# Designs tried in a protein design chat: VH-VL binders against q2rzv2. Part 2

Target 1, 149 residues: q2rzv2
Amino acid sequence: MADELTVDIVTPDERSFQGPANGVRAPGIEGSFEVREDHAPMIAAFGIGPLIVKTQAAHEYADMHNDRIIFATSGGFLEVIDNKVTVLAETVEPASEIDVERAESAEERAKRRLEEGVQEEERETHEAARDRARNRLRVAMGKVGTRQS

## First folded at step 1 (VH-VL; framework fv_indenebart)

Design i08
Fold by ESMFold2-Fast, scan of step 1:
Structure i08 (fold): chain C 149 residues (1-149), chain A 121 residues (1-121), chain B 115 residues (1-115)
Amino acid sequence: as target 1 above (149 residues)
Amino acid sequence: EVQLLESGGGLVQPGGSLRLSCAASGFTFSSYAMSWVRQAPGKGLEWVSSISGSGGSTYYADSVKGRFTISRDNSKNTLYLQMNSLRAEDTAVYYCAKHWGYLRFPYMDVWGQGTTVTVSS
Amino acid sequence: QAVLTQPASLSASPGASASLTCTLRSGINVGTYRIYWYQQKPGSPPQYLLRYKSDSDKQQGSGVPSRFSGSKDASANAGILLISGLQSEDEADYYCMIWHSSAVVFGGGTKLTVL
């Protein structure tokens, strides 16, 4: 039998997840991608979006079907080697811990700033802030696509 | 001083409706998720429903889904629970509870004194 | 099957220690959950005591004495609330709670009698 896929998700401040999984889907720079058992060695950058761990066991962060954990991430790198997935993320928030009110406020602030007009140097910063807030809202509300996404 | 004051409880017949209110003071109401938790006479705690600070997300226990509606009016600092199609098993003390804050939705740190709902003929 | 199971009652002597258990259903690994503990005295609403996931992820409620602490028994798949130096005012109902499947789940509660 093949070795079990294990996942380790860390940020500079903490380890957000460690354990066995059936797969990990990340919001890659060139589009969403998924790593499963026996995946070829890889290192890939990812951006703002949902990071999904397909679970093998019940977990506090698991969704209502107990088959996946959804995190909102702002970006990072994913490495897979010998059935071990290491995610080094700038930020990772499990859906159940997202402050919806703060995310809504952050999105509105970024939208207003962009509508009022910003310097070219600041445009990317405000667009990123808006996208991070939208991603946190989408993850908290369960709007991350189907199980196949 | 953080305070939660429930009202609206009373005696109602099976199949009837009742609306509970919870008046909040001493904190920025719109920044915190709120819940209703009930306790039948001599029984344990049973979570009923939760609502996000904006009111955009709601959650319900299976036992009340489709019959109860949680809502809030942030301009009035008030939480509501609209209870329809009431059954004898809905008889309980209903507590209003404030969640801790930003990152922990289910952590309830402040509770009201409760309001009694009795469903009987 | 109930998600969380607690013994209905427990008795202990003043000055002794009481260990209250909260057992998770088979298939739910206690190691991955934060277990929250609440105390309820007659005629009063519940009071938050503490939460425990691991030694690096635990919190004591405001004003809750250090005599109250949390831990886990992995072999029993259970969370544990330990109350040391029992006092008469510790007599109360104790509830464990977790967040599971987008729901707040309470245990059935344990009535602690100090006698």
Scores: ipSAE 0.006, ipTM 0.552, lowest interface PAE 10.8, mean pLDDT 84

Design i09
Fold by ESMFold2-Fast, scan of step 1:
Structure i09 (fold): chain C 149 residues (1-149), chain A 124 residues (1-124), chain B 115 residues (1-115)
Amino acid sequence: as target 1 above (149 residues)
Amino acid sequence: EVQLLESGGGLVQPGGSLRLSCAASGFTFSSYAMSWVRQAPGKGLEWVSSISGSGGSTYYADSVKGRFTISRDNSKNTLYLQMNSLRAEDTAVYYCAKDWGDYESTYYYGMDVWGQGTTVTVSS
Amino acid sequence: QAVLTQPASLSASPGASASLTCTLRSGINVGTYRIYWYQQKPGSPPQYLLRYKSDSDKQQGSGVPSRFSGSKDASANAGILLISGLQSEDEADYYCMIWHSSAVVFGGGTKLTVL
């Protein structure tokens, strides 16, 4: 179809993005995937990882090439219907708003807890905290997505 | 280290308006929920309002709903409280406070750091 | 009825222990709540002391002496702040707080007198 792809990213806190896009890449449960124009209808779950919107529309979160927006996300669901992508995410944080020092501290804290030997049910919580912190660091450093520096 | 500094308090007539500010430093402001808590002279602590890290969720005490608006500007590390239709019973010291929880775990709206307060006096 | 109830005042001797109670309204189970404790001296803002949900989910504020500890009394449906080895500097107003029904709720405060 000729219809333009539109993307709407919503969290419990806010609408993080709304506008035209060329594609959306999400950290799917079974692996990273990308939705582009004329994609078949689908609903997919995603986890901790980078959420990437490819768009040339003017946006405050755009990268230095003005063609993509990278978010750190902790998980959610993505729905595609008739060239409309709706992302319902638990969290999304733009690369430009990530506090690198805080993320490094969070990763070290989680790593330390895991090394100390936590209780069984707490282990998954600390692993998730570590993974979220690592994801934030990778997103902030621009070491994610389809493009290489 | 972590510092919160309130400003904007003063003397105002009933029905008037004031805008309070809270300048934050020493932590990643956007990652923490923030609250306003007031204390009338000689009385206890009374919660006024809270806001999530992104500003997408806001909460208000019944006594201020429809009159007060909490907001934040994360680019300026500043929390605001717009107070309209002020009443004599709004006279208090207003404190801003930082949540101990963050967006990586959850917002608990439990305060671990408090500012020094700014005084609001509403005369009749 | 108030969500959180605290005794208005409590007196104890130096070196003794004081147990400050924070009782939750009937129908609100103290077992599921994280209870926060704050100390306030005249002319000062409140200071965070500690939070307590369970023995595995609790935290002491920075610089808060180990003489301060939190616990719960399930039969009384109450949170407890225990201050052992009371010192004159512990004389202050103490507030408990919970997050309940999308609201921060404070107790009315207990004035602790040490004499």
Scores: ipSAE 0.000, ipTM 0.498, lowest interface PAE 14.8, mean pLDDT 85

Design i10
Fold by ESMFold2-Fast, scan of step 1:
Structure i10 (fold): chain C 149 residues (1-149), chain A 124 residues (1-124), chain B 115 residues (1-115)
Amino acid sequence: as target 1 above (149 residues)
Amino acid sequence: EVQLLESGGGLVQPGGSLRLSCAASGFTFSSYAMSWVRQAPGKGLEWVSSISGSGGSTYYADSVKGRFTISRDNSKNTLYLQMNSLRAEDTAVYYCARDEYYDSWGDYYGMDVWGQGTTVTVSS
Amino acid sequence: QAVLTQPASLSASPGASASLTCTLRSGINVGTYRIYWYQQKPGSPPQYLLRYKSDSDKQQGSGVPSRFSGSKDASANAGILLISGLQSEDEADYYCMIWHSSAVVFGGGTKLTVL
């Protein structure tokens, strides 16, 4: 109510986050960007990368680093209006829920498919799979520059 | 090591209810979609239901829609199947299995790890 | 009409090769599907063998010997599991599977007898 930024992150299969926040950083198409309190109205597309929510109200998330919750996302759209950020994402996975071994396997599979030569119709799909796996590994390993201590 | 252990099977009367559980260990449970697959005595494999890693998306075979509910508790690494209005045709061994997402991983839903199964017998 | 059709039984001699077919219903193009193959021995749960969509998009299950391989016959609209150098331990039921229209679809299974 009182000049508080609220964030709502929704995927086709769930609401991944809802609550007060100090900011949201998204992997925008034109580069990473951050929305904080009193941001001008906007709508922006984002791609595969880390989605970071800055909040002090996160008791549910084991991967919270001080004031940050880090998610791996595959892309979507972000709308900000009147201190409400709505994120409609294809996928959103918190760092603590990422299976590192599975992500490593997925990256290796995508690399092998691309090296062996995929049909043109599927090339973009395999490149996206590789990029999603790489992003999951970076998020899980805390290589997005938001680790505490 | 990856392990899936089913429980909750047994003898139940027609019209009755039963809840199956599948305890998962050795992997990050919430990162995987999960499925229930059944096999009637002397018959082939029949898919029953699937649930996304978050639990937000569920899918059901036409034969069980409205009667069965798949769910998961990621804090307990456990998959559930609530079976209501049971019929003789539901008699089968029920397997839980780990899947890969169609969209998220660039792979189709496909069971790569299976539990040992739990037997459900519906008879009077 | 079933989405996936498999022959009920097949027999072959030790050391020979067996080709197990999985035929997709008319209207479903086998070229676009990733076909999963599973082996089930009596008293055991199914074991993942492999998946095959194309030569550039295939995967072997952990511990599965190279004598098991996948392919497709586009003219027959079918997926194929080839087992070369048959051993007595290969006697089992074999199931194909696809993800189609938000559903997992299994074939009826082929009982392979090695005699």
Scores: ipSAE 0.000, ipTM 0.476, lowest interface PAE 13.8, mean pLDDT 82

Design i11
Fold by ESMFold2-Fast, scan of step 1:
Structure i11 (fold): chain C 149 residues (1-149), chain A 123 residues (1-123), chain B 115 residues (1-115)
Amino acid sequence: as target 1 above (149 residues)
Amino acid sequence: EVQLLESGGGLVQPGGSLRLSCAASGFTFSSYWMSWVRQAPGKGLEWVSSISYSGRSTYYADSVKGRFTISRDNSKNTLYLQMNSLRAEDTAVYYCAKGPYLFSGYKYGMDVWGQGTTVTVSS
Amino acid sequence: QAVLTQPASLSASPGASASLTCTLRSGINVGTYRIYWYQQKPGSPPQYLLRYKSDSDKQQGSGVPSRFSGSKDASANAGILLISGLQSEDEADYYCMIWHSSAVVFGGGTKLTVL
């Protein structure tokens, strides 16, 4: 049998995913990147964006086409070595479990705060809150990447 | 009681425009997604459009994209559907419905419907 | 091809049970979907009956009798609405619905006749 890629996604609160996969795409700091079988060893930081696990195995988090698991993440680190991908994420939420109403409220609240003016040291915090909410909305609504390469 | 009351239907010529309204009462309108669903004479249900509780997110059936605009006024508990460039195939009873919201752990379908308003597109 | 397919008509006797099917298009796994069911009587708007994804994720509509229930047939890739102890007032059109690809999708509807 070929050496398979395995993925382990953990947050401070739980292990969100563990299993074989065909690939992982992460929202890297310098741009989106993908890890597949036989990828060279690396450690990379990622930020707010979609985290996508490509799989053919049945899973409760799989999308309607049963070939991807899409998470909204707020950032973390990804390590790949010997066909094992370890993702240490601050947050990770599967698309089907995202509270769209809460995300819309959070985005509007952050936008309102930024419009009303904030202390300079608070600006980054409110912008991050807005970006996390926007990411949750995009992931929940399926507005992430294309299925074609 | 929870109620939805549609208005604004009528007879219009092809290429014309019409604006439908839906007055909501008996629930916190601003907390729910709202939809328009239509039914042509003797045919089944066809979803037209949905709008999030804030009005920021809107969704449309492919057949109405670019022609119809869904909107809401939470201060007046009213849902709207602006219909432009009307075609004969838009002839239907248009229902206002509460929901759906199908994403989070608090998932709800269209559990309350209005009585409908009739739109006839004919010369 | 339609995303959801329902038989156009179904007949059953008073007191019997009727199983109404809602088949998902090939390539769409019924196991991942929550299926909503609606009843429509002539001259009336649709009425919400129930939703079913699994035994742990289901909901009955307000005032809907327990003789209405939802389930799935994985081998047929279909959702099922079961109506037990059929009564004359159950004669109606029944529609299934899912959320798919950022759209609400209705089945074509099944006309249930109670004879």
Scores: ipSAE 0.006, ipTM 0.557, lowest interface PAE 10.2, mean pLDDT 85

Design i12
Fold by ESMFold2-Fast, scan of step 1:
Structure i12 (fold): chain C 149 residues (1-149), chain A 123 residues (1-123), chain B 115 residues (1-115)
Amino acid sequence: as target 1 above (149 residues)
Amino acid sequence: EVQLLESGGGLVQPGGSLRLSCAASGFTFSSYWMSWVRQAPGKGLEWVSSISYSGRSTYYADSVKGRFTISRDNSKNTLYLQMNSLRAEDTAVYYCAKTYIPFGSYYYGMDVWGQGTTVTVSS
Amino acid sequence: QAVLTQPASLSASPGASASLTCTLRSGINVGTYRIYWYQQKPGSPPQYLLRYKSDSDKQQGSGVPSRFSGSKDASANAGILLISGLQSEDEADYYCMIWHSSAVVFGGGTKLTVL
């Protein structure tokens, strides 16, 4: 009996994915990392970036891009133990559902605010808004890695 | 409306066993880590154990490792602590606490605590 | 040796400010840790006050007055809880806490008396 890797992605509002998978890649705080079957126990925070689930299994959660589902995430936590990956994310947005025009507008607004000057207290908020918008654009355009190493 | 209610405490002899429960209400129990923290009479807070939201990862203080088992039943919104091979030094008030994971975007620590349940280990 | 060290007691006058320290053991850099602060009054469970890592990474507990704030003293390798405008109801035990090496570590607690 082989223990298959299972992935459960949850936000405060809904379950974004649940099922068998070949791997999951997250935008870790100290660099992107990938979990595959038989990975050592791990708990890691991740930030703004692409969250990628590699799976061949049938599911209803999101459109596939080749052998993977690509999400834009704003951050969260990933736990892996006994071939069970649990992801609790602030936001998870499938690439196919990203409103590109809205993301472009959000990036431009944040860039303009930062260029015009903001109080120090507000600077990080606008930088985060810019980074979230940029990430959504990159995910929507497929500007994320596909390497399986 | 967020509430934690501990139960199962009592008097037990050294070497005995006891099972504590913590009933949660008013929040999405399955989305949070949970912890047990104890406090001996007149002493400070001592962490006992923590469990991830899925129940797959468990962590223990060295003083209880191998004797205590933390578990949860998300379908019942209940946290458990099975205590075996109890010693006099395990005498304390045991609190359960809603726990945010140690880093990331969820910024509150152990933000909701129960009223505690008393465990006394004596002859 | 203890991972976190707090003075056993501290006294201050009403209206004054109190700085409660939480010192990390040598070899553990305070700059990398979020320090959580808890208040406990006799007969009550602990109450979460706030947590502090940096000015950009800090959070106040719900209902906690703004006169409570967190900071760090890098030279002392310590986290600091500042309570300004001390009131009688601030008399309590205060605990600092960090996550370290897959464990939750509490300081020994400081009993603050307001005289």
Scores: ipSAE 0.000, ipTM 0.486, lowest interface PAE 15.3, mean pLDDT 83

Design i13
Fold by ESMFold2-Fast, scan of step 1:
Structure i13 (fold): chain C 149 residues (1-149), chain A 122 residues (1-122), chain B 115 residues (1-115)
Amino acid sequence: as target 1 above (149 residues)
Amino acid sequence: EVQLLESGGGLVQPGGSLRLSCAASGFTFSSYWMSWVRQAPGKGLEWVSSISYSGRSTYYADSVKGRFTISRDNSKNTLYLQMNSLRAEDTAVYYCATLGYKFYPGYYMDVWGQGTTVTVSS
Amino acid sequence: QAVLTQPASLSASPGASASLTCTLRSGINVGTYRIYWYQQKPGSPPQYLLRYKSDSDKQQGSGVPSRFSGSKDASANAGILLISGLQSEDEADYYCMIWHSSAVVFGGGTKLTVL
């Protein structure tokens, strides 16, 4: 029947997903974690990585797996209360919408900047840009959700 | 087995052209930045050109800008260097080398070919 | 002026240690750069040895013995390749390299003679 778990993914600019789901996996600060129905209440921060929603609505996206939607995210917070998961993300981008060429350019530029010597104050910013670009590439290439590093 | 094999070198007159090829095998060529490095007889290493894994970004030494063109065909696992308006000072052994994996930090040449000799003389 | 400067030659005895320097042009802070080191023997293409930016950002090439190590001398604005326990097969040309201003830059090379 209908799933008991509902997921709501919101960014400052839009609501990226809303509906029933079988689970949600987030790139937690200390590693990937998954929330399914009847999970204990929690609030957790997550960083740059793949955000995965397991749902029948995955058919709306050109994805390698028709039972899940994979997003590239730059970080945020996830709250679970009474089978309701609320994700407040800084950014979230569906795999099918990722501009691979732009992501490749961003990764190449960040890699070069880090190589040529960046001020300490800017190093974290360039590393984050590199990580976001690499995450977008991995999500677009479908090499996420099965193996987590 | 990871391998790079250059070809296309030879003797050419000043003002002439040559096209060098580098065939890659044993690794995922399309995920590596690639480079051309030359070495004149008895001299040190001189970087010539580099290309990103996608082929979209290209870089050239000032000495070859406007004369040389680097390109790649990821479907054929091959790197190219089109050399036009050749000069005596372009005489060197030309090496093909990787320049780092797209998801790893750094730009370094860990796999090198054996080199192909280009001689520019009248 | 050259971006990277290396002494043309250096000699040392078997079993001793050799410190090869790679000096960056004034105005370029060695502290922020990843310095790569290569070894070239006559008739062969160069072989990647290692890279060094900091103790937390360094890498050894595959099969490169631990007697090869990288470091920096901030006061000299230089990268250092240290070869300890010198062996006859270490006799070669050594090149440092950085990526600077959209270009790969090699030092002029140091010919290391063992004895």
Scores: ipSAE 0.007, ipTM 0.616, lowest interface PAE 8.7, mean pLDDT 86

Design i14
Fold by ESMFold2-Fast, scan of step 1:
Structure i14 (fold): chain C 149 residues (1-149), chain A 123 residues (1-123), chain B 115 residues (1-115)
Amino acid sequence: as target 1 above (149 residues)
Amino acid sequence: EVQLLESGGGLVQPGGSLRLSCAASGFTFSKYAMSWVRQAPGKGLEWVSSIYSSGGYTYYADSVKGRFTISRDNSKNTLYLQMNSLRAEDTAVYYCARGYFSLKYPYYGMDVWGQGTTVTVSS
Amino acid sequence: QAVLTQPASLSASPGASASLTCTLRSGINVGTYRIYWYQQKPGSPPQYLLRYKSDSDKQQGSGVPSRFSGSKDASANAGILLISGLQSEDEADYYCMIWHSSAVVFGGGTKLTVL
């Protein structure tokens, strides 16, 4: 169709995804939300969490069911207008490309720092680092969305 | 130098089996989707099968479903095609091809091809 | 119905331009597809030429001359491979390809003859 939903995911360094999709689920500030075809125009901020593109278009990053691509993201903004979804993300990392060992090390480092006690000024930085690492691990292990695979 | 080298072709009787191999070099094999494409004598290109970078997903042309199995061994930089229940219409040159991959352009496409290996199914 | 249709043959003179068409089946909108083009000479494997979705989403293969370019004809629902300044070495079979419905789909190929 002429009004098919298309998705464009961009970070400061690269374009991470571009193509047709059936929907996009983002970790919104007020909770997870999904944009599908014919969605009303909107702009929404999202935070650390899984970013999911639902698509039947074949892709190297597609999950084992060949109907979605899962990214770990650290936050950004999503705009939808005229069946075009533009995601401007700080980072996006495909599930299959996540270095689990590095993510585990990052989580452990952040947890140790928080357990040692930090000043309030530093607390947010270490909490964010911990949350990013946890999100990367959950995405890599398939512990996101309604499917457990 | 990026290279793909097929082997394992030959003459086989109808109903027989063959296993094709494709040795990859000059790139990080484990990051690329791979495909098999065949061409019968005097005919056009026909896609046979594709496999994702991790080996977790496979796709097949309807004409080969249930008879052919695509697989890969990323530790050996090698792609395979197990062909069972071969028919005369499977006679073709079989090419190994590397999928184009970029985070900017995630859709599958082939940018590097091997030399091909000939499979002849005849009595 | 074939998903991709290409004319079987096309002839052109050295120095002229050739436009090779790749028509998508009715109901499949060429505007949403990335079309790949391949060249094959007798006795050789196919060589990747280029891909084209739009002017902002296109790529030339390594070593492919700029006289090869891609475009689309929306009214014909077709992808176009343009070869300008034809040379004798351009004589070959040309195939278009898309990814559609979890499958690689090739056109039937066009044999280009250069006098």
Scores: ipSAE 0.000, ipTM 0.497, lowest interface PAE 16.0, mean pLDDT 83

Design i15
Fold by ESMFold2-Fast, scan of step 1:
Structure i15 (fold): chain C 149 residues (1-149), chain A 123 residues (1-123), chain B 115 residues (1-115)
Amino acid sequence: as target 1 above (149 residues)
Amino acid sequence: EVQLLESGGGLVQPGGSLRLSCAASGFTFSKYAMSWVRQAPGKGLEWVSSIYSSGGYTYYADSVKGRFTISRDNSKNTLYLQMNSLRAEDTAVYYCAKELWPYRGSHYYMDVWGQGTTVTVSS
Amino acid sequence: QAVLTQPASLSASPGASASLTCTLRSGINVGTYRIYWYQQKPGSPPQYLLRYKSDSDKQQGSGVPSRFSGSKDASANAGILLISGLQSEDEADYYCMIWHSSAVVFGGGTKLTVL
């Protein structure tokens, strides 16, 4: 009450979100986790997956219920201290701005390369590309994809 | 090519009802959100309603909430607008419009528009 | 109060440039929003022209000439549609649009006369 939870999402290129929130859910390395008001101080790494900001603040990227903003992210770090959440992400892409055809093409390209005989050193790169594309598609599907996340 | 063809407009008395249809072709209808936008004679564009690709979520302008119902039948590639309790101020050309990107859940904008169908509410 | 305000009319000469403004209501920061622009000629449905949020987040509609471009004036809290090298065919109504509060919001429209 005295100190409202605030969220600041930053990438190398921009500040993607800054404002009051009820919570943040991140795709942690060992599983999804959520930060709410009065969370203990922490720093956690996250990977490829959906990054969800729960907020009633009016925002261009809010979902169809106007109560959350969903981003596709490729990874980063989340810090929480004194009801301030700072997300330092390599990439964040709002659900409504995802280029679905481009994501489908990227997934197909990565799948084809994995089906070919590739060196073990290259396999991780193609798997990551596939996973990023799949995450973008899932996030872009709105209610169907996000509700099953 | 993408085509949207509206039908169902006409002259109706105040308090009456009309059902508009929009037949879609040239794209995978079931993947795209759809909208209805109207334009009164000599006036600007006014958004009426939008519907998610699956039909699971709908949005309405405050001026039509409770009177109009947007729906879609993906098996028939058709968008509908059921208009009840019509008022003189509902007189307009009604356009069917398509979202650009598949599976967009919000932040809709209209990429492709139909030719419109005229609704006149008058005694 | 209107969320988006556009001047009712604007006149410009062939070959000149026209700047069409779309002003957001006080309290709504234009920097956050993606502004969409539409052109409508008499007797025709609207045509999508372009969208603009920033130089890194913009899109031109299919078949729309490069002489149409978008920008913003932060001090005026406004989106701008610039049409360079005006042609008689550009005479039309121009609408700006945003997504705001779970709704599609159109500006009132500007009638551009090329004379």
Scores: ipSAE 0.011, ipTM 0.573, lowest interface PAE 8.7, mean pLDDT 85

Design i16
Fold by ESMFold2-Fast, scan of step 1:
Structure i16 (fold): chain C 149 residues (1-149), chain A 123 residues (1-123), chain B 115 residues (1-115)
Amino acid sequence: as target 1 above (149 residues)
Amino acid sequence: EVQLLESGGGLVQPGGSLRLSCAASGFTFSKYAMSWVRQAPGKGLEWVSSIYSSGGYTYYADSVKGRFTISRDNSKNTLYLQMNSLRAEDTAVYYCAKDYRIFGTSYYYMDVWGQGTTVTVSS
Amino acid sequence: QAVLTQPASLSASPGASASLTCTLRSGINVGTYRIYWYQQKPGSPPQYLLRYKSDSDKQQGSGVPSRFSGSKDASANAGILLISGLQSEDEADYYCMIWHSSAVVFGGGTKLTVL
């Protein structure tokens, strides 16, 4: 029997992915990181960015592009124990489900507020809103390492 | 209510080109991935291509890579398939299909199909 | 080797049951896949019937009679479509489908005759 990496991605509302994978890449707070088979036990926080599941066993994901499935996430934490990766995320949104028009509107609003000289106390909130919107747009448009020329 | 209507099929010579269209109605077109599936006379179903809701990701069967291009215009609720360098083996009925997402997952399958448009490649 | 294999034809009597098989290629574990089933009658586009991964992960298509059900045979590495109480209207081509390697893969289809 060979040990295989399995991945479980859960939000408060749903289980977004469950199955075997070759790796999971998350937008860690200190930079993106990837978990592959036989990774040492760990728990790590991640922020706004693309969450990528790499798999050559397709498992029926229409969001699969090449060897990966890409989600937009707003943050959470990832735990690895004995080749089982559990991702507990605030939000996880597959590329095909992203409302591009809403994301564009959100990015424009956040940019405008930041350009108008937002007060220091509110700056972090507007930067996060901008980053979430940009991440959703990049994932939806295929601009996160899966772009076709 | 949900309807898909294909057009653009016809007779074409080997090496020629055709553009197929699929007009969608009865659902929010911009929220669903779409697919093309073909069926040669007396043969089974063969998936050709799929495109995400935004148009940001496309997928192709190995048999059509480099020759066919799938695209969509969400403002017109229309799916397209540009077919170049056509061969006799591309002769088939081409179906447009709407993909359905299983709630709580990223799994999709084709739940609604059009009536098809016939493409015949012959001299 | 084909990813999905279906017998070309199957015959059964009215009122009997038919079990249609969809066998996955060696190296692809049927236990991890959701199998989708489609029905196609002459002159018509395919119609979605149902999907089956497990007893807790299955779904019937709208308007599809309860006589149609899905299951798996792990020892044969196959998905199964069961049609009970066969009627003349069930005469059609049946296709299984999976998502594999960023592609939609259909079986070759089984022509079911009811006679």
Scores: ipSAE 0.006, ipTM 0.617, lowest interface PAE 9.8, mean pLDDT 85

